# VH-VL binders against Vitellogenin-1 (vit-1): the designs that were tried, part 28

Target 1, 170 residues: Vitellogenin-1 (vit-1), of Caenorhabditis elegans (p55155r1310to1479)
Amino acid sequence: SVCKVQKNQIRTFDDVLYNTPLTTCYSLIAKDCSEEPTFAVLSKKTEKNSEEMIIKVIRGEQEIVAQLQNEEIRVKVDGKKILSEDYSAHQIERLGESDIVIELPEGEVRFDGYTIKTQLPSYSRKNQLCGLCGNNDDESTNEFYTSDNTETKDIEEFHRSYLLKNEECE
Short names: E, the ipSAE of ESMFold2; O, the ipSAE of OpenDDE; V2, 0.75 times the mean of E and O plus 0.25 times the DockQ between their complexes.

## First folded at step 14 (VH-VL; framework fv_cosibelimab)

Design s3 (from s1 with heavy chain G56D; at its last look DockQ between E and O 0.78; V2 from the best seeds 0.73)
Fold by OpenDDE, look of step 14:
Structure s3 (fold): chain C 170 residues (1-170), chain A 119 residues (1-119), chain B 112 residues (1-112)
Amino acid sequence: as target 1 above (170 residues)
Amino acid sequence: EVQLVQSGAEVKKPGSSVKVSCKASGGYFSIYVISWVRQAPGQGLEWMGVIRPIFDKANYAQKFQGRVTITADESTSTAYMELSSLRSEDTAVYYCARSENYRTPFDYWGQGTLVTVSS
Amino acid sequence: NFMLTQPHSVSESPGKTVTISCTRSSGSIASDYVQWYQQRPGSAPTTVIYEDNERPSGVPDRFSGSIDSSSNSASLTISGLKTEDEADYYCQSYDYSNHGWVFGGGTKLTVL
């Protein structure tokens, strides 16, 4: 199962395509919403009028933040800048200058500054996910569950429920 | 501006429990971590535990394992620390503190909550 | 597990330089970043140094941090000491075993 975020458009794990512009505030892209959460993928725009994104991947006790700087993906692990030569030690793979893969407990997140691909094994976390990528229940007709697990047909309401808004972001 | 506002002072008897709250405002809550640190009168800082609200997962110092419970309510941006089986040695000012993640420094602190345990 | 040991107290005159040490009992001091917190009487601690030698905004450059691997210790140095620097100072280092923190015992700095 793959969820793709690109150009203010999201294709969910259940292959539902919809438009939802991200903001400079973090939105929850995908989260393990099982009884024992293992990962979360968040993203925000670097600037209000840019399609460039910053991602924050939380896996267990670790936090990985990645963004494109000077045509190269820069990565912080737990707030510390890490060199590309050390990516392997953190289960991160560099694909060229501007593409990285971050391993999840199951699956991976691929990021190039403008596209986020969250890939999980077909058997992984069925009906156990939440966020803008949906619940991954193999059903495309009931795709939009808010953060409180309420079904909605309102995309804006759906997104708002996963928006981490504060006074410092737009 | 990020602020952590804690609940008021508590006076407790030995053997009872106390629950201190820490409400965050002015910033993100769920993706950050909240630690609890206490300080007995005239003593140093002692880390008690930490929670990451987004996962509702807490880690504790070994000293307090089984006696402390840290929880968080994302809907109210509030973290809680409950300490049970109180004893006189638990008399201290209890602080909540925010960090970006488990390994980043405490960048914001609550004002502290005095818990007095006396018979 | 490890402990961080600080001197109980240090004192110095205004304008002088003072150094507070923080020695790790086991493991390398350089394995994780060391933070320093300042606590004035009746107040919550505030960060004066993070990541061994970085200063938060608002902290004067009179404050600096260093690591000495040979002695397995970190040091907080305050130059041009001012009366307002009188406070307790705590070092802190990450404990990977429980994803928590260890504080030093604290050092009371008295400005004479």
Scores: ipSAE 0.843, ipTM 0.936, lowest interface PAE 0.6, mean pLDDT 94
Fold by ESMFold2, look of step 14:
Structure s3 (fold): chain C 170 residues (1-170), chain A 119 residues (1-119), chain B 112 residues (1-112)
Amino acid sequence: as target 1 above (170 residues)
Amino acid sequence: EVQLVQSGAEVKKPGSSVKVSCKASGGYFSIYVISWVRQAPGQGLEWMGVIRPIFDKANYAQKFQGRVTITADESTSTAYMELSSLRSEDTAVYYCARSENYRTPFDYWGQGTLVTVSS
Amino acid sequence: NFMLTQPHSVSESPGKTVTISCTRSSGSIASDYVQWYQQRPGSAPTTVIYEDNERPSGVPDRFSGSIDSSSNSASLTISGLKTEDEADYYCQSYDYSNHGWVFGGGTKLTVL
């Protein structure tokens, strides 16, 4: 199962496609919402009118932030910039000049500044995921579930519930 | 402007419990971590534990294991520290502090909450 | 499972330079970053050095941090001392074996 975020569109783990413009505030893309969470993937736009994103991956006790700067991906681990020769020590792989793969406990996140692909085994974490990528329950007829696990038909309410509050951004 | 605002001072009897709150504003809450640090009169800083609200996961210093409970409420952007079985040596100022991740520097501190344990 | 030891107090005249040491009892001081906090009377601590030698915005460049592997210690150096620098100073580092922070015992800086 793959969740894809690009160009103000999201295709969920359950293959549901919808438009939900990301903002300059972080939104929760995908998270392990089991009893023992292992990862979270968040993203924001660099600017309101840009398709360029900043990704944050929280993985166990590590935090990884990546974005394009000067036409190349810049990666920070726990707030410290790391160079590409050190990527492997942090379970990060460079694919070309602007593409990276960040390993998850069961899967990976691919990022090139404009597209986020979160790939998880379909048999893993069934009904235990949350975020804008959905709950991975193999049902495309489900109502959307907000961050407080309330079912809604309102796409805007669904999106707002995963938008992290911050007075200094959208 | 990021702020951490703590609940007011408390006077407690030995054997009771205290619950101190720490409300975050002006920034993100759930994706960061909140530590609790105390300082007894005339003494240094002592780390008590930490919570990452997005995972609802707390870790405690060994000294406080079993007496401290750290929780968070994402909907109110508030972290809590509860210390039970209070004794006179628990008299201290209790601070919350934020950091981006577990081993990154504290970037913001609450104003502190004085807890006095007196018979 | 380590301690950070600081001198209990130091003093120096305005305009001079003071160095506050922070010695790690076991394992290498370089195993993780060292932070320094300033605490004025009646106030919460504030960061003056993070990640060994970095200054937050607004902290003057007369504050500097360093690591000395040979003595297994970190140091906070304050040059051009001002009376407003009179405060308590704490070092801090992360303990991977105990998954938590360790603070030094604190140093009272007196500017006379």
Scores: ipSAE 0.578, ipTM 0.837, lowest interface PAE 1.9, mean pLDDT 88
ESMFold2 (binder alone), look of step 14: mean pLDDT 92; pTM 0.937

Design s4 (from s1 with heavy chain K57T; at its last look DockQ between E and O 0.61; V2 from the best seeds 0.58)
Fold by ESMFold2, look of step 14:
Formats: structure tokens, C-alpha cells, sequence
Structure s4 (fold): chain C 170 residues (1-170), chain A 119 residues (1-119), chain B 112 residues (1-112)
């Protein structure tokens, strides 16, 4: 299963397409919501009117942040910039000047500054995923579950439930 | 401006429990890492445990395993530390502290909460 | 499981240089970064060195950190010692096997 975030649109793991205007505040894209979470994928825009994003992947006790800078993907691991020759030591693969793959415990995230593709095995994390990418339950209905697991048809309520609280973020 | 504000001082009897709160403001809460550190009078800093609120799971120093519970409430941006079966040796100032991740320093600290255990 | 051992106290005159050591008991001091904290009486600690040898914004450049792998230790060096440097100093490192942090025992710096 693949979830795609691009141009203020999200196509969920269950192939549901909707518009969500990401902001300069982090939103939860996809997370392991089991009793022993292993990863979270978050994203925000670099600026309000930009299609360019910053991605944050929390993988166990490790944190990877990536964005385009000077036409190349800049990667920080736990706040420290790393060079592309060191990517493999951190389970990151460079696929070109501006395209990377970040490994997850089960799956991967591909990112090029403008598109986030989260790919997870279809057989795992079923009904235990949460976030804007949905729960990967093989239902392609217009049913959205908020962060407190409440079904809603209100896309803005769904999006707001995964927006991370930050009193200083617009 | 990041700020961590803790609950007020407490006087407790041996054998009871105490729950100290730590409210964060001025930034994100869920994606950061919150630790609890205590300091007995005239003694050094002692790490007690940690939580990353977005995952909701905690890890504890072996010394406190079984007596300490650390939780977080994302809706109020508040972390909690509960210490049970209190002894006189638990008299200390209890701090919460924030780091951005597991490799960064504790860059913000609460003001400390004095817990006094006496009969 | 490891310990970080610091001298209990050090002292020196204003304008001079002191070095506070932090020796790791098992495993390599280079297994993770060493952080250093300053704590004045009645106050919470503050960071003076992170990532072995980096200074946070606002920390004077007379504070420096280093690692010596042969002695398995980290050091905090304060040059141009000032009266306001009188404080307790703690080293800290992350323990991956216990998923938590270890503080050194602390060093009281007295400026005579």
C-alpha cells in the first residue's frame, strides 16, 4: 500500500483522494498506532504558499529531517547534517540529486521535496495505522477517522485532528 | 519562548504516592522528548525516566522500575511523573526537562518541584 | 550499564583555566555524544556543551569540550575563569542498552 502527498492532495493507503492544505505546522502523515509504535511520518510546508515540504520521520529513537536546499536534498539525522556517502549507514538511499528513500521498520518513505510516498506492506499494520494517510483497512469508502478514532465526513475536522499543537505555529 | 511549568511543592507521608505535572508551552509537545530528573538535597542529578508523547511509551531507570510511571497528555501538552511507595530518601527536587530527540541535550528545564517525604 | 565519574570538586583562581574530567566506566566514551550542564545554586541546570565540543548560542567561547579515547573520558575546559562560573557541572551521555541517560556525579567548581 502507498500513500501519496503532493500539491495539497493526499491519496491514502486505501486509495481515497482528498484535498488537504498542509500548513507550516507539522501534520501527522502516517504513524504506527499499535501498542508499541515504531515510526511516525510528519510533514509541513516550508512556507504558506509553497508546494515544497519538510519531512520528519521518527524511527524508534532516531529522527530524520529532510528538505530541498540548493537543489539537493539536505538530510539531518538527530539534528546533525549528514552527507550522501553516509546515507546508507542511516538506512537512507539517494536516488538522484533530489530524491531519497528513508527505510521504515516495515516499508519506506520516498521524498523529493515536493512529493511524499509512504509505502507499507499490505499485510502489516492493518487497522493499526493512523494519520492523514488513513488506517490501511482495505476499505475505499469516504470514512475518515480522527486522531481519537471518531468517524467523520468533515475533511477539515479530520485534518485538524492530526495537526500537531504548537502555540507559535500559524 | 519554550517554557516548562511544574506543579507546586508537596509534603508526603512514607508509603504514599506523588504525581508531579509538567506543562509545556511555546512550541511543539508531541514530537519532543520529556525526561524526569531528580536531585536530593546536596546531591547530584539522577535521571528517572523519559517519554516521547507522540508514541506514548515510557522508559525508566532501573532503580525506579516498578515505582515510577511517566505519562503524557497531548491535548493539554502536559507530562506527568508519579512515584509510589515513597521513602524518606525520595525527598528531592523533581525536574522535567525537554530535548528535541534522543541525541540532543536537555535544553529546557522546569523550575523544579520539591517533594518532601516525612512523617 | 556504565557510570560517568567526575572529580567531586575543583578550584582555581579567576583568570585561570580549569579542566573537569568525565570518565566512562565501560564501553566507549565515543558511543554517543557527551553533553555538559552548569547548575547554579537554586536553579535548574543549563547546557554549556553538547555534541562533545559544541556551544549553545549564548555560552561564552571560554567553555570548550573534548574527548580523549585513550583515557575513555570527556573533558570540560573553562578558560579565563570568572566568579560567575562557580557552579556544579555535570556530564551526561545516552545509554542505548537501557534506553536512558546517565549523569556524572557532578563537580563543584570553586573560584577562589
Amino acid sequence: as target 1 above (170 residues)
Amino acid sequence: EVQLVQSGAEVKKPGSSVKVSCKASGGYFSIYVISWVRQAPGQGLEWMGVIRPIFGTANYAQKFQGRVTITADESTSTAYMELSSLRSEDTAVYYCARSENYRTPFDYWGQGTLVTVSS
Amino acid sequence: NFMLTQPHSVSESPGKTVTISCTRSSGSIASDYVQWYQQRPGSAPTTVIYEDNERPSGVPDRFSGSIDSSSNSASLTISGLKTEDEADYYCQSYDYSNHGWVFGGGTKLTVL
Scores: ipSAE 0.660, ipTM 0.875, lowest interface PAE 1.5, mean pLDDT 89
Fold by OpenDDE, look of step 14:
Structure s4 (fold): chain C 170 residues (1-170), chain A 119 residues (1-119), chain B 112 residues (1-112)
Amino acid sequence: as target 1 above (170 residues)
Amino acid sequence: EVQLVQSGAEVKKPGSSVKVSCKASGGYFSIYVISWVRQAPGQGLEWMGVIRPIFGTANYAQKFQGRVTITADESTSTAYMELSSLRSEDTAVYYCARSENYRTPFDYWGQGTLVTVSS
Amino acid sequence: NFMLTQPHSVSESPGKTVTISCTRSSGSIASDYVQWYQQRPGSAPTTVIYEDNERPSGVPDRFSGSIDSSSNSASLTISGLKTEDEADYYCQSYDYSNHGWVFGGGTKLTVL
């Protein structure tokens, strides 16, 4: 199962395509919403009028932040900058200059500054996910569950429930 | 502006429990972590534990393992620290502090909560 | 597992420079970042140095941090000492092995 975020569009794990522009505030892209959460993927735009994004991957106790700087993906692990030569030690793979893969407990997150692909095995976390990528329940007709697990047909309401608003972001 | 506001002073008897709250405002509560640090009168700072609200999972200093419980409510942006089996040595000012993650420095502190344990 | 040791107290006159040391008992001081917190009487601690030598916004450049691997210690240096600098100062570093933060014992800085 793959969820793709690109150019203000999201294709959910259940292959539902919808428009929802990210903001300069973090939005929850995908999260393990099981009883034992293992990961969360968040993202925000670098600038309001840009399609460039910053991702934050919470992987267990680790936090991985990645963004494009000078045409190269820069990565921080637990707030510390790491060199590309050390990516493997953190289960991160560099693909060229501006593409990285971050391993999840099951699956991976691929990021190139403009596209986020969250890939999970087909058997992984069925009906146990939440966020803008949906619940991954193999059903496309009930795709939009808010953060409080309420079904909605309003995309704005859906996104708002996963938007982390703060006075420091617009 | 980020601010951490803690609950008021507590007076407790030995053997009882105390629960201190820490409400965060002006930030992304769910993606940050909240640590608890205490300071006995005239003594230094002592780290007690930390929670990541987005997961609800907490880590504790070994000294307090089994006696302290840290929780968080994302809906109210509030973290809690409950300390049980109180003893006189637990008399201290208890602080909550925010960090970006488990290994980043504390960037904001609560005002502190005095907990007095006396018979 | 390690401890951070600070002098109990230091004192200096206004305008002078003072240095507070923080010595790690085991492992390299450079293996993890060192933070410094200032605590004025009756107040909560505030961060004055993070990541060994970085200053948060609002902290004057009179405050600086350094690491000395040869002595396995970190240092907080305050130049142009002011009366408002009188406070307790704590160093801090993360113990990954124990998954927890370690504070120094604190240093009382008196401005004469």
Scores: ipSAE 0.476, ipTM 0.848, lowest interface PAE 1.4, mean pLDDT 94
ESMFold2 (binder alone), look of step 14: mean pLDDT 92; pTM 0.937

Design s5 (from s1 with heavy chain S99D; at its last look DockQ between E and O 0.21; V2 from the best seeds 0.00; counts 0 for: placed apart)
Fold by OpenDDE, look of step 14:
Formats: sequence, structure tokens, C-alpha cells
Structure s5 (fold): chain C 170 residues (1-170), chain A 119 residues (1-119), chain B 112 residues (1-112)
Amino acid sequence: as target 1 above (170 residues)
Amino acid sequence: EVQLVQSGAEVKKPGSSVKVSCKASGGYFSIYVISWVRQAPGQGLEWMGVIRPIFGKANYAQKFQGRVTITADESTSTAYMELSSLRSEDTAVYYCARDENYRTPFDYWGQGTLVTVSS
Amino acid sequence: NFMLTQPHSVSESPGKTVTISCTRSSGSIASDYVQWYQQRPGSAPTTVIYEDNERPSGVPDRFSGSIDSSSNSASLTISGLKTEDEADYYCQSYDYSNHGWVFGGGTKLTVL
């Protein structure tokens, strides 16, 4: 199962394509919403009118932030900048200069500054996910559950429920 | 609007316990980080501990380990700090603060809760 | 473990520049980001500097942060001092070894 975020479009784990522009505040892309959460993927735009994104991956208690800087993906782990030579020690793989793969407990997150791909095994976390990527229940007709687990057809409401709001969102 | 609203002032006797609440609004609660910081009268800021509600695990300053318990209720978007075996030295204003990450600065603060410990 | 040491108080006239230091007792000051908080009387602290020298939205550019590895200290500099800047200022840094935040002792800034 793959969720793709690119150019203000999201293709959910259940292959539903919809338009929802990210903001300069983090949005929850995908999260383990099981009884024992293991990961969360968040993303925000670097600037209001940019398609460039910053991702935050919460892997257990570890926080990984990645963004493109000077045509290279820079990574911070737990708020500390790490060198590319140390990526492997943090289960991060560099694919060229501007593409990284962050391992999840199951699956991976691929990021190149403009595209986010969250890949999970087909058997993984069925009907146990939440966020803008949907619930991953193999059903495309019930894709939009808000953070309080309410089904909606309003994409704005859906997205707003997963927005990490602050006073500076643009 | 993002806001942290804490419970009201408390007056406690030595040896008792106090539980302060911090209700968060205006954002997705579960993946934020809630820290607790106290400030004794005329003194500086002292970090007590932190929790990320989604995982439910809290970390504590060594000074308070065994005496402080930080919890969170995702359903009510409320974090709690319970301090036991209270002493006069625990008299302070207790703040909750919301962080984006464990190592991110405290972006939003509660209004503070005065806890007075006196015999 | 480390401590952050600040001067107890500093004072300066309006329009002038003041600097508040924050010295780390052990480990490199540059190993972890330093934050600065402003606390006015009767209010909760607010962030004025994060990640050594970044300003949150709404914080005037009169506020700036710096790191000096030679003295193992961080500094908060306030230029064009205004009466509204009178407050307590606290530096903060993360102790990775203890998985916890450390605050400086605080500095009372008086605008003369």
C-alpha cells in the first residue's frame, strides 16, 4: 500500500486521489492509529506558495525531520543535525543527493523535497491508519475520517482535523 | 486559536498530592509534546517532565522521578501532572507548555497553576 | 548533566544594546540548540529565540541570538532597547544524555 503526497494532491492508501493543499503548518499525512501507535508522518510547506515540503517522521519516540537545503536533503534526528554518512545508523537511506528513505517499523517513507511516499506492506495496519492518507481499509468509498473518527465528505473539514494548528499557518 | 487552559490554584498540606490539568485546544492534540515547568516564587524556571500523548510515555527530570506522574487523555485533549509527597519547597506556579517536538522550544504555555504547600 | 549560568541581572537605557550571556558548565554549547524565553511579570514565558538565533513570528529583529564556542556560551542580544523589553530572560538547552530540558537561572533585565 502506497500513499503519495505531491503538488497539493494526495493519493491515499486506498488509491483515492483528491486535492488538498498543505499549509505552512504540519498536517498529519499518515499515522498508526492502532492501540499501540508506532509511527506518524507529518508534512508542511516550506513557504505558502511553494511546493517544497518538510517532513516529520515520528518513529516510536524518535523524531526525524527532513527538508531540502541547497539541493540536498538535510536530516535532523531528535533535533540534532546528522551527517549523511550517519544516515544508516538511523535507518535512513540516501538515494542520490535529494532523495531519502526513512524506515518505518513496517515499510518506509520516501522523500525528495517535493514528494512524499509512504509505503506499507499490503498486510500492514489494515483499517488501523488515520490522517490524510486515509484508513487503509481497502475501501475507497469511506476514505475521509476526521481525527475524531467521524466520516465526512468535506475535504476541508477532513484536512482541518489533521492540521497541527498554530497562529501562523499559511 | 491555540490555547492551553490549566486547572485552578491549589492549596495542599505537606505529604499530600496535587494533580494539575492542562486542556489543549486549537490543534491536533495527540502528537504534540506537553511539558511541565514550574517556577517557585521569585525563582527561575524548572523543567519537570514531558509526554507525547499518542505514545503515553512520559520522561521526567531526575529530581522528580518517583514523585511526579505525567499523563494525557487524548479524548479530552488534556494533560495531567501529579506531584506526590508535597513539600513546602513545591510551592510554585506550574506551567504546561506545548512543543512540536521533544527538542523543540515551548511554543504555547498555559496560564499557570499556583500550588501552595503549607501546614 | 550540565547547568546553564546567566547573570542575575542586567540593566541598560532605552535605545541601547544589551547582551545576556548563558554559559554551559559541561559539554559544548554548540552541541544542542539554545532557546531564549522572555517572561514579563505575572505572565507565562514566551519564546524570543530558538535554535540559537531564529526568531519566532512576532518577535522583533531587535532580538538576536548567538553562540560562542570559545567561551562555551550563548548570548541574547537586544538592540534598540525598549521599556517593554523589561522582563526576565531564560536560556534553555536540551540535555540529550538525560533526555530533559535545562533552563538557565534567569536574568532580570531592567530598562533604566
Scores: ipSAE 0.480, ipTM 0.850, lowest interface PAE 1.2, mean pLDDT 93
Fold by ESMFold2, look of step 14:
Order: sequence, then C-alpha cells, then structure tokens
Structure s5 (fold): chain C 170 residues (1-170), chain A 119 residues (1-119), chain B 112 residues (1-112)
Amino acid sequence: as target 1 above (170 residues)
Amino acid sequence: EVQLVQSGAEVKKPGSSVKVSCKASGGYFSIYVISWVRQAPGQGLEWMGVIRPIFGKANYAQKFQGRVTITADESTSTAYMELSSLRSEDTAVYYCARDENYRTPFDYWGQGTLVTVSS
Amino acid sequence: NFMLTQPHSVSESPGKTVTISCTRSSGSIASDYVQWYQQRPGSAPTTVIYEDNERPSGVPDRFSGSIDSSSNSASLTISGLKTEDEADYYCQSYDYSNHGWVFGGGTKLTVL
C-alpha cells in the first residue's frame, strides 16, 4: 500500500483522502509504532506559501534529509551532504535530477521535492503504523487515530496531534 | 538554539533509586538523540546510554544494563534517567547531552545533576 | 568494545604548543570520526573539535585535530597556549558494534 502527500492533501495507506496543510514545522507522515520501531518519515514546508517540502527519514541510527536546491535534489545523511555517486552506499537511489528513492526496512519512500510516496507491503506492520498516513489497518473509515491513539472524527485534531512540538515555527 | 535543563541535586541512601530529568527547549525534542553521561568526583566522563524520543527505545552501556532506565516524555519534552540499587560509587554528576543523530557530536549539554549516595 | 587512551596530564607554557594524544586499543581509529571536548573546572563539557579536524563556530583556530592511522591515534593540538585553555580534554568515538559512545580517560592540561 501507498501513502501520498502532495499539495496539502494526503491519501492514506487505507486509501482515505483528506486535506491537511503541512506547515513549516515537521509533521509525522508515517512511523513504525511497534515495540521495536525501525523508521519514521517526517516532512515540512520550506516556506509557508510553498508547495515545496523538506523530507526527513529516520532509519535505524541514520537520519536522511532531502530537499530541492537549485532544481536538484540534495541529500544529507547524518548532517553531511552526500553526492549522488554515494547514494547507493546509503540505500538511496537517484531516479532523476530531482527524484530519489529512500529504502525503508520494509518498503520505500519516493520524494521529488513536491510529492512524498511512502510504499509498504500490503499488510506490513498492520495496526502498528501511526502518523498522518494512518495505521494501515485495511479499513476505509471516516475516523482517525491521534498520536496518543485516541479515535477522532476531527481532521484538525488528528493533524495537530502529529505536528511535532516546536515553539519556534508555524 | 537547543537548551537542556536538568533537575536539581539529590542526596540518596544506598539501595534507593534516583530519577534525573532533562527538559529540552528549542528544536524538535521528539527527534533528538539524548545521551546520559556521568562523571564521578575527580574522574572522567562515562557514557551510560541513549534514547531517541520518537522511538522511545533506549540502548545502554553494558556496565549499567539492568540498573538504568532511560525514558522520554514527548508531551513535556523531557528525558529521564533512573538509576536503581544505588551504591556509594554512584556518587557523580549526571549530564544529559544531545546530538542530531547517533554519530554526530554532542552539541548541547545539560548543566549536570549532582547525585550524592551516602549513608 | 575498544578503549581510548589519553595521557593523564600535560603541561606547557603560555604561547607554546601542546599536543594531546588519543590511542584506540582495537580496531581502526579511522572507523568513525573522533570528537574532542573541553571541560573547564566546574562546567559541563563543550565541543572543540568534531569529525577529526573540524572546529565549531566560536572555537579559536589555534585548536586543531588530526588522525595518525599508523599509530592508531588521534591528536588535539593547541597552539598559542593561553591560561584560559587550562581544562580537562576528552576524546570520543562511536562504537558501531555496541551502538554507543566511548570516551577517552581525559587529560588535564595545565598552563604554567
């Protein structure tokens, strides 16, 4: 299953579509919420009125940050800029000038500066995922689970619960 | 800029436990990597363990495995280190320290918390 | 698990140059980057060198770091020594096999 984030819309792993404007603060897109977490995918806007995003993927003990700069995607691993020739050493594949794929333990994230596609096996970590992409429970409902695992029908409450706490951004 | 503020000094008896807090401000606490480091009087720095709050799982130095518990509370942006079965040898200043990821330098340190274990 | 061995103390006169060594007991010193921390009396440590030889903003350029693979060691060099440099210095490197940090034993620098 695939979760897609683009243009202030999210289509979840369970094929639920809703509007949730990302901000300049990081939001949790998808995370392994099992007892042995393996990854988290986060994103924020580069600027308040931009459709351009910065993605952060935490994978084990690695942190991968990517964004467009000068019409080319630039990647940092653990704070260090890496060149595209070194991408494969970090389980990253360059598909085009601005397109990359970042491997996850079970699946992948594709990013081009404007669209985030998180792809996991159909039943991977069923009911063990959390974030704006939902829990991948194979149900298409109008209800969402906040970060404290509380059921809500309020999309704004749902979105706000996955906004990472930071006093310095909007 | 990130700031780490630790709880105040404590005096404990042998056999008891102590829980030291480390409250973060600035940045994104949930994605920090927070280590705990202690320093006995006149001694060097000793790494105790680490947590990344967003994952909630800690990893511990072998010496402390079974006696130390490191936790994080994202709602209060606070990390905790609890050391049980205290002995006089546990008298030390306990620091929390942060970096962007596991293999990056500690760029922010708490002020330290003196724990004195005496009978 | 490996150890990082530093001299217990070093001393030198103001204006001179001092070098503090950090020798790794097993495995290569080049397996991960080496950091150096300064701890002045009564204070928490602060970073003076990271990634073997990089200097954080605000650290004077008289602080430098280097790696010698043949001796399996790292070095912190402080030139133009000043009284304010009197402190304890610790090297640090990451242990991939144990997923944790290793500190050297520390070196007390005395400026005579």
Scores: ipSAE 0.543, ipTM 0.822, lowest interface PAE 1.9, mean pLDDT 87
ESMFold2 (binder alone), look of step 14: mean pLDDT 90; pTM 0.918

Design s6 (from s1 with light chain D32N; at its last look DockQ between E and O 0.60; V2 from the best seeds 0.71)
Fold by ESMFold2, look of step 14:
Structure s6 (fold): chain C 170 residues (1-170), chain A 119 residues (1-119), chain B 112 residues (1-112)
Amino acid sequence: as target 1 above (170 residues)
Amino acid sequence: EVQLVQSGAEVKKPGSSVKVSCKASGGYFSIYVISWVRQAPGQGLEWMGVIRPIFGKANYAQKFQGRVTITADESTSTAYMELSSLRSEDTAVYYCARSENYRTPFDYWGQGTLVTVSS
Amino acid sequence: NFMLTQPHSVSESPGKTVTISCTRSSGSIASNYVQWYQQRPGSAPTTVIYEDNERPSGVPDRFSGSIDSSSNSASLTISGLKTEDEADYYCQSYDYSNHGWVFGGGTKLTVL
C-alpha cells in the first residue's frame, strides 16, 4: 500500500483520491496509531502558493527533516544537517540528487521536495494507521476518520483534525 | 516564543495524589518533547519522566515508575503530571520543560509548581 | 544506566577561573552529549552549554565546556569569574538505554 501526496492532492493507502489544501502549518500525513506508536510523517508547504514541501519524519526518538534547497535535498537529523555520506548511518538512502528514501519500521517514505510516497506492506497495521493517508483498511467508503476516530463525510473537518495547532498558522 | 505556564501551588495530605498542568504556547506542542523535573528544598534537579504528545506514550524514571502518570492533551496544548501515594519526601518544586528533540537541551521551562505534602 | 557526579561546591575569587567536573559512573562520557544548566535561587534553570562545548546565544564566551575521556568526565569552565556567576550548576545527559535524562547532583558556585 502506497499513499501519495502531491500538488494539494492525496491518494490514500486505500486508493481514495481527494484534494486537500496543505498549508504552511504541519499536517499529519500518516502515523502509527497503535498502542505503541513507532513513527509519524508530517508535511507542510514551504510557502502558501508553492508546491514545494517540507517533510518531517519522527521515527522512534529520531527526527528527520528534509526539504529541497539549492536543487538538492537537504536532510537534518535531530536538528543537525547531515551529508549524503552519512545517510546510511541514519537509515536514509539517496536516490539521485533530489530523491531520498527514509526507512520506517515496516516500510519507507520517499521524498523529492514535491511528492511524498509513504509505502507500507498491505498486511501491516490495518486499522492502526491514522492521518490524511487514511487507516489502510482496504475499504474506500469509510476512509474519513478524524483524529479522534470519528467517521465524517466532511472533508474540511477531516483535514482540520490532522492539522497541527500552531498560533502562527491558525 | 515558546512559553510553559504551570498550575498553582498545592498543599496535599500524605497518601493523596497531585496533578500538575503545563500549558504550552508557541511552536508545535504535538511534536515537542516535554519532561517533568522536580527539586526538593535544598536539593538538586531530578528528572521524572517524558512524553512526546503526538505519540501519547510516556517514559518514566525508574524511581517513579508506578507512582507517576504523564499525559498530554494536544487539543489544549497541555501536559499533565500526576504523582500518587504522596509522602513528605515528595515536597518539591515540580517543573515542566521542553526540548525540541531527544538530543537538544531543555530550552524552555515552566515557572515551577510547589507541592507541599504535610500532615 | 549511569550516574553523573559533581562536586557539592566550588569557590573562587572574581577574575579567576573555576572548573566544575561531571564524572560518569558507567559507560563512556563521550557516548552522550553533555549539557550544563545554571540555576539562580528562585528561578528555573537555564542552559549555558549544550552538546559538550556549544554556547547558546547570549551566553558569554567565558563559559566553556569540555570532555576528558581519560577521567570519564565533562567539565564546565568559567573564566573571568564575576559575582553574577554565583549559582548552582548541573550537568545533564540523555541515557539512550533507559530512554530518559540524567542530571548530576549539582554544584554550588560561590564567588568569594
Scores: ipSAE 0.647, ipTM 0.867, lowest interface PAE 1.5, mean pLDDT 88
Fold by OpenDDE, look of step 14:
Structure s6 (fold): chain C 170 residues (1-170), chain A 119 residues (1-119), chain B 112 residues (1-112)
Amino acid sequence: as target 1 above (170 residues)
Amino acid sequence: EVQLVQSGAEVKKPGSSVKVSCKASGGYFSIYVISWVRQAPGQGLEWMGVIRPIFGKANYAQKFQGRVTITADESTSTAYMELSSLRSEDTAVYYCARSENYRTPFDYWGQGTLVTVSS
Amino acid sequence: NFMLTQPHSVSESPGKTVTISCTRSSGSIASNYVQWYQQRPGSAPTTVIYEDNERPSGVPDRFSGSIDSSSNSASLTISGLKTEDEADYYCQSYDYSNHGWVFGGGTKLTVL
């Protein structure tokens, strides 16, 4: 299962395409909403009118932040800048200058500054996910569950429920 | 501006439990972590544990394992620390502190909560 | 597991320079960042140094941090000492093996 975030569009794990512009505040892209959460993927725009994004991947106790700087993806692990030569030690792979893969307990997150692809095995976390990527229940007709697990047909309400409020962001 | 506001002072008897709250405002809550640190009178700082609200999972210092419970309510941006089986030695000011993640420094602190344990 | 050891107290006159040491008992001091917190009487601690030698906004450049691998210690240096600098100072470092933080015992700085 693959969820893709690009150009203000999201294709969910259940292959539903919808428009939802991100903001300069973090939105929850995908999260393990099982009883034992293992990962969360968050993203925000670098600037209000930019399609460039910053991602924050919470992997267990670790936090990975990645963003494009000077046409190269820069990565911080737990707040510390890491060099590309050390990516492997953190289960991160560099694909060229502007593409990285961050391993999840199951699957991976691919990021190039403008596109986020969250890939999970077909058997992984069925009906156990939440966020803008949906619940991954192999059903496309009930895709939009808010953070409180309420079904909605309002995309704005859906997105708002996964928007992290911060007075410092727009 | 980020602020952490803690609940008021507590007076407890030995063997009882105390639950201190820490309400965060002015920033992200869910993806940050909240640590609890205590300080006995005239003593140093002692780390007790940490929680990441987005997962609801807490880690504890070995000294307090089994006796301390740290929880968080994302809807109210409030973290809690409950300490059971209180002893006189637990008399201290208890602080909550925020960090970006588990390994980043404490950038904001609560005002502290005095817990007095006496018979 | 490791401990961080600080001197119990240090004192110096205004305008002078004082250094507070923080020695790690095991493992390399450089393996994890060291933070320093200032705590004035009756107040919560505040960060004065993070990541060994970085200053938060608002902290004067009189405060600096350093790491000495040979002695396996970190140091907080306060130059141009002011009366307002009188406080307790704590070093802190992360213990990855225990997934927790370790504080030094604290140092009381008295400005004479």
Scores: ipSAE 0.849, ipTM 0.940, lowest interface PAE 0.6, mean pLDDT 95
ESMFold2 (binder alone), look of step 14: mean pLDDT 91; pTM 0.919

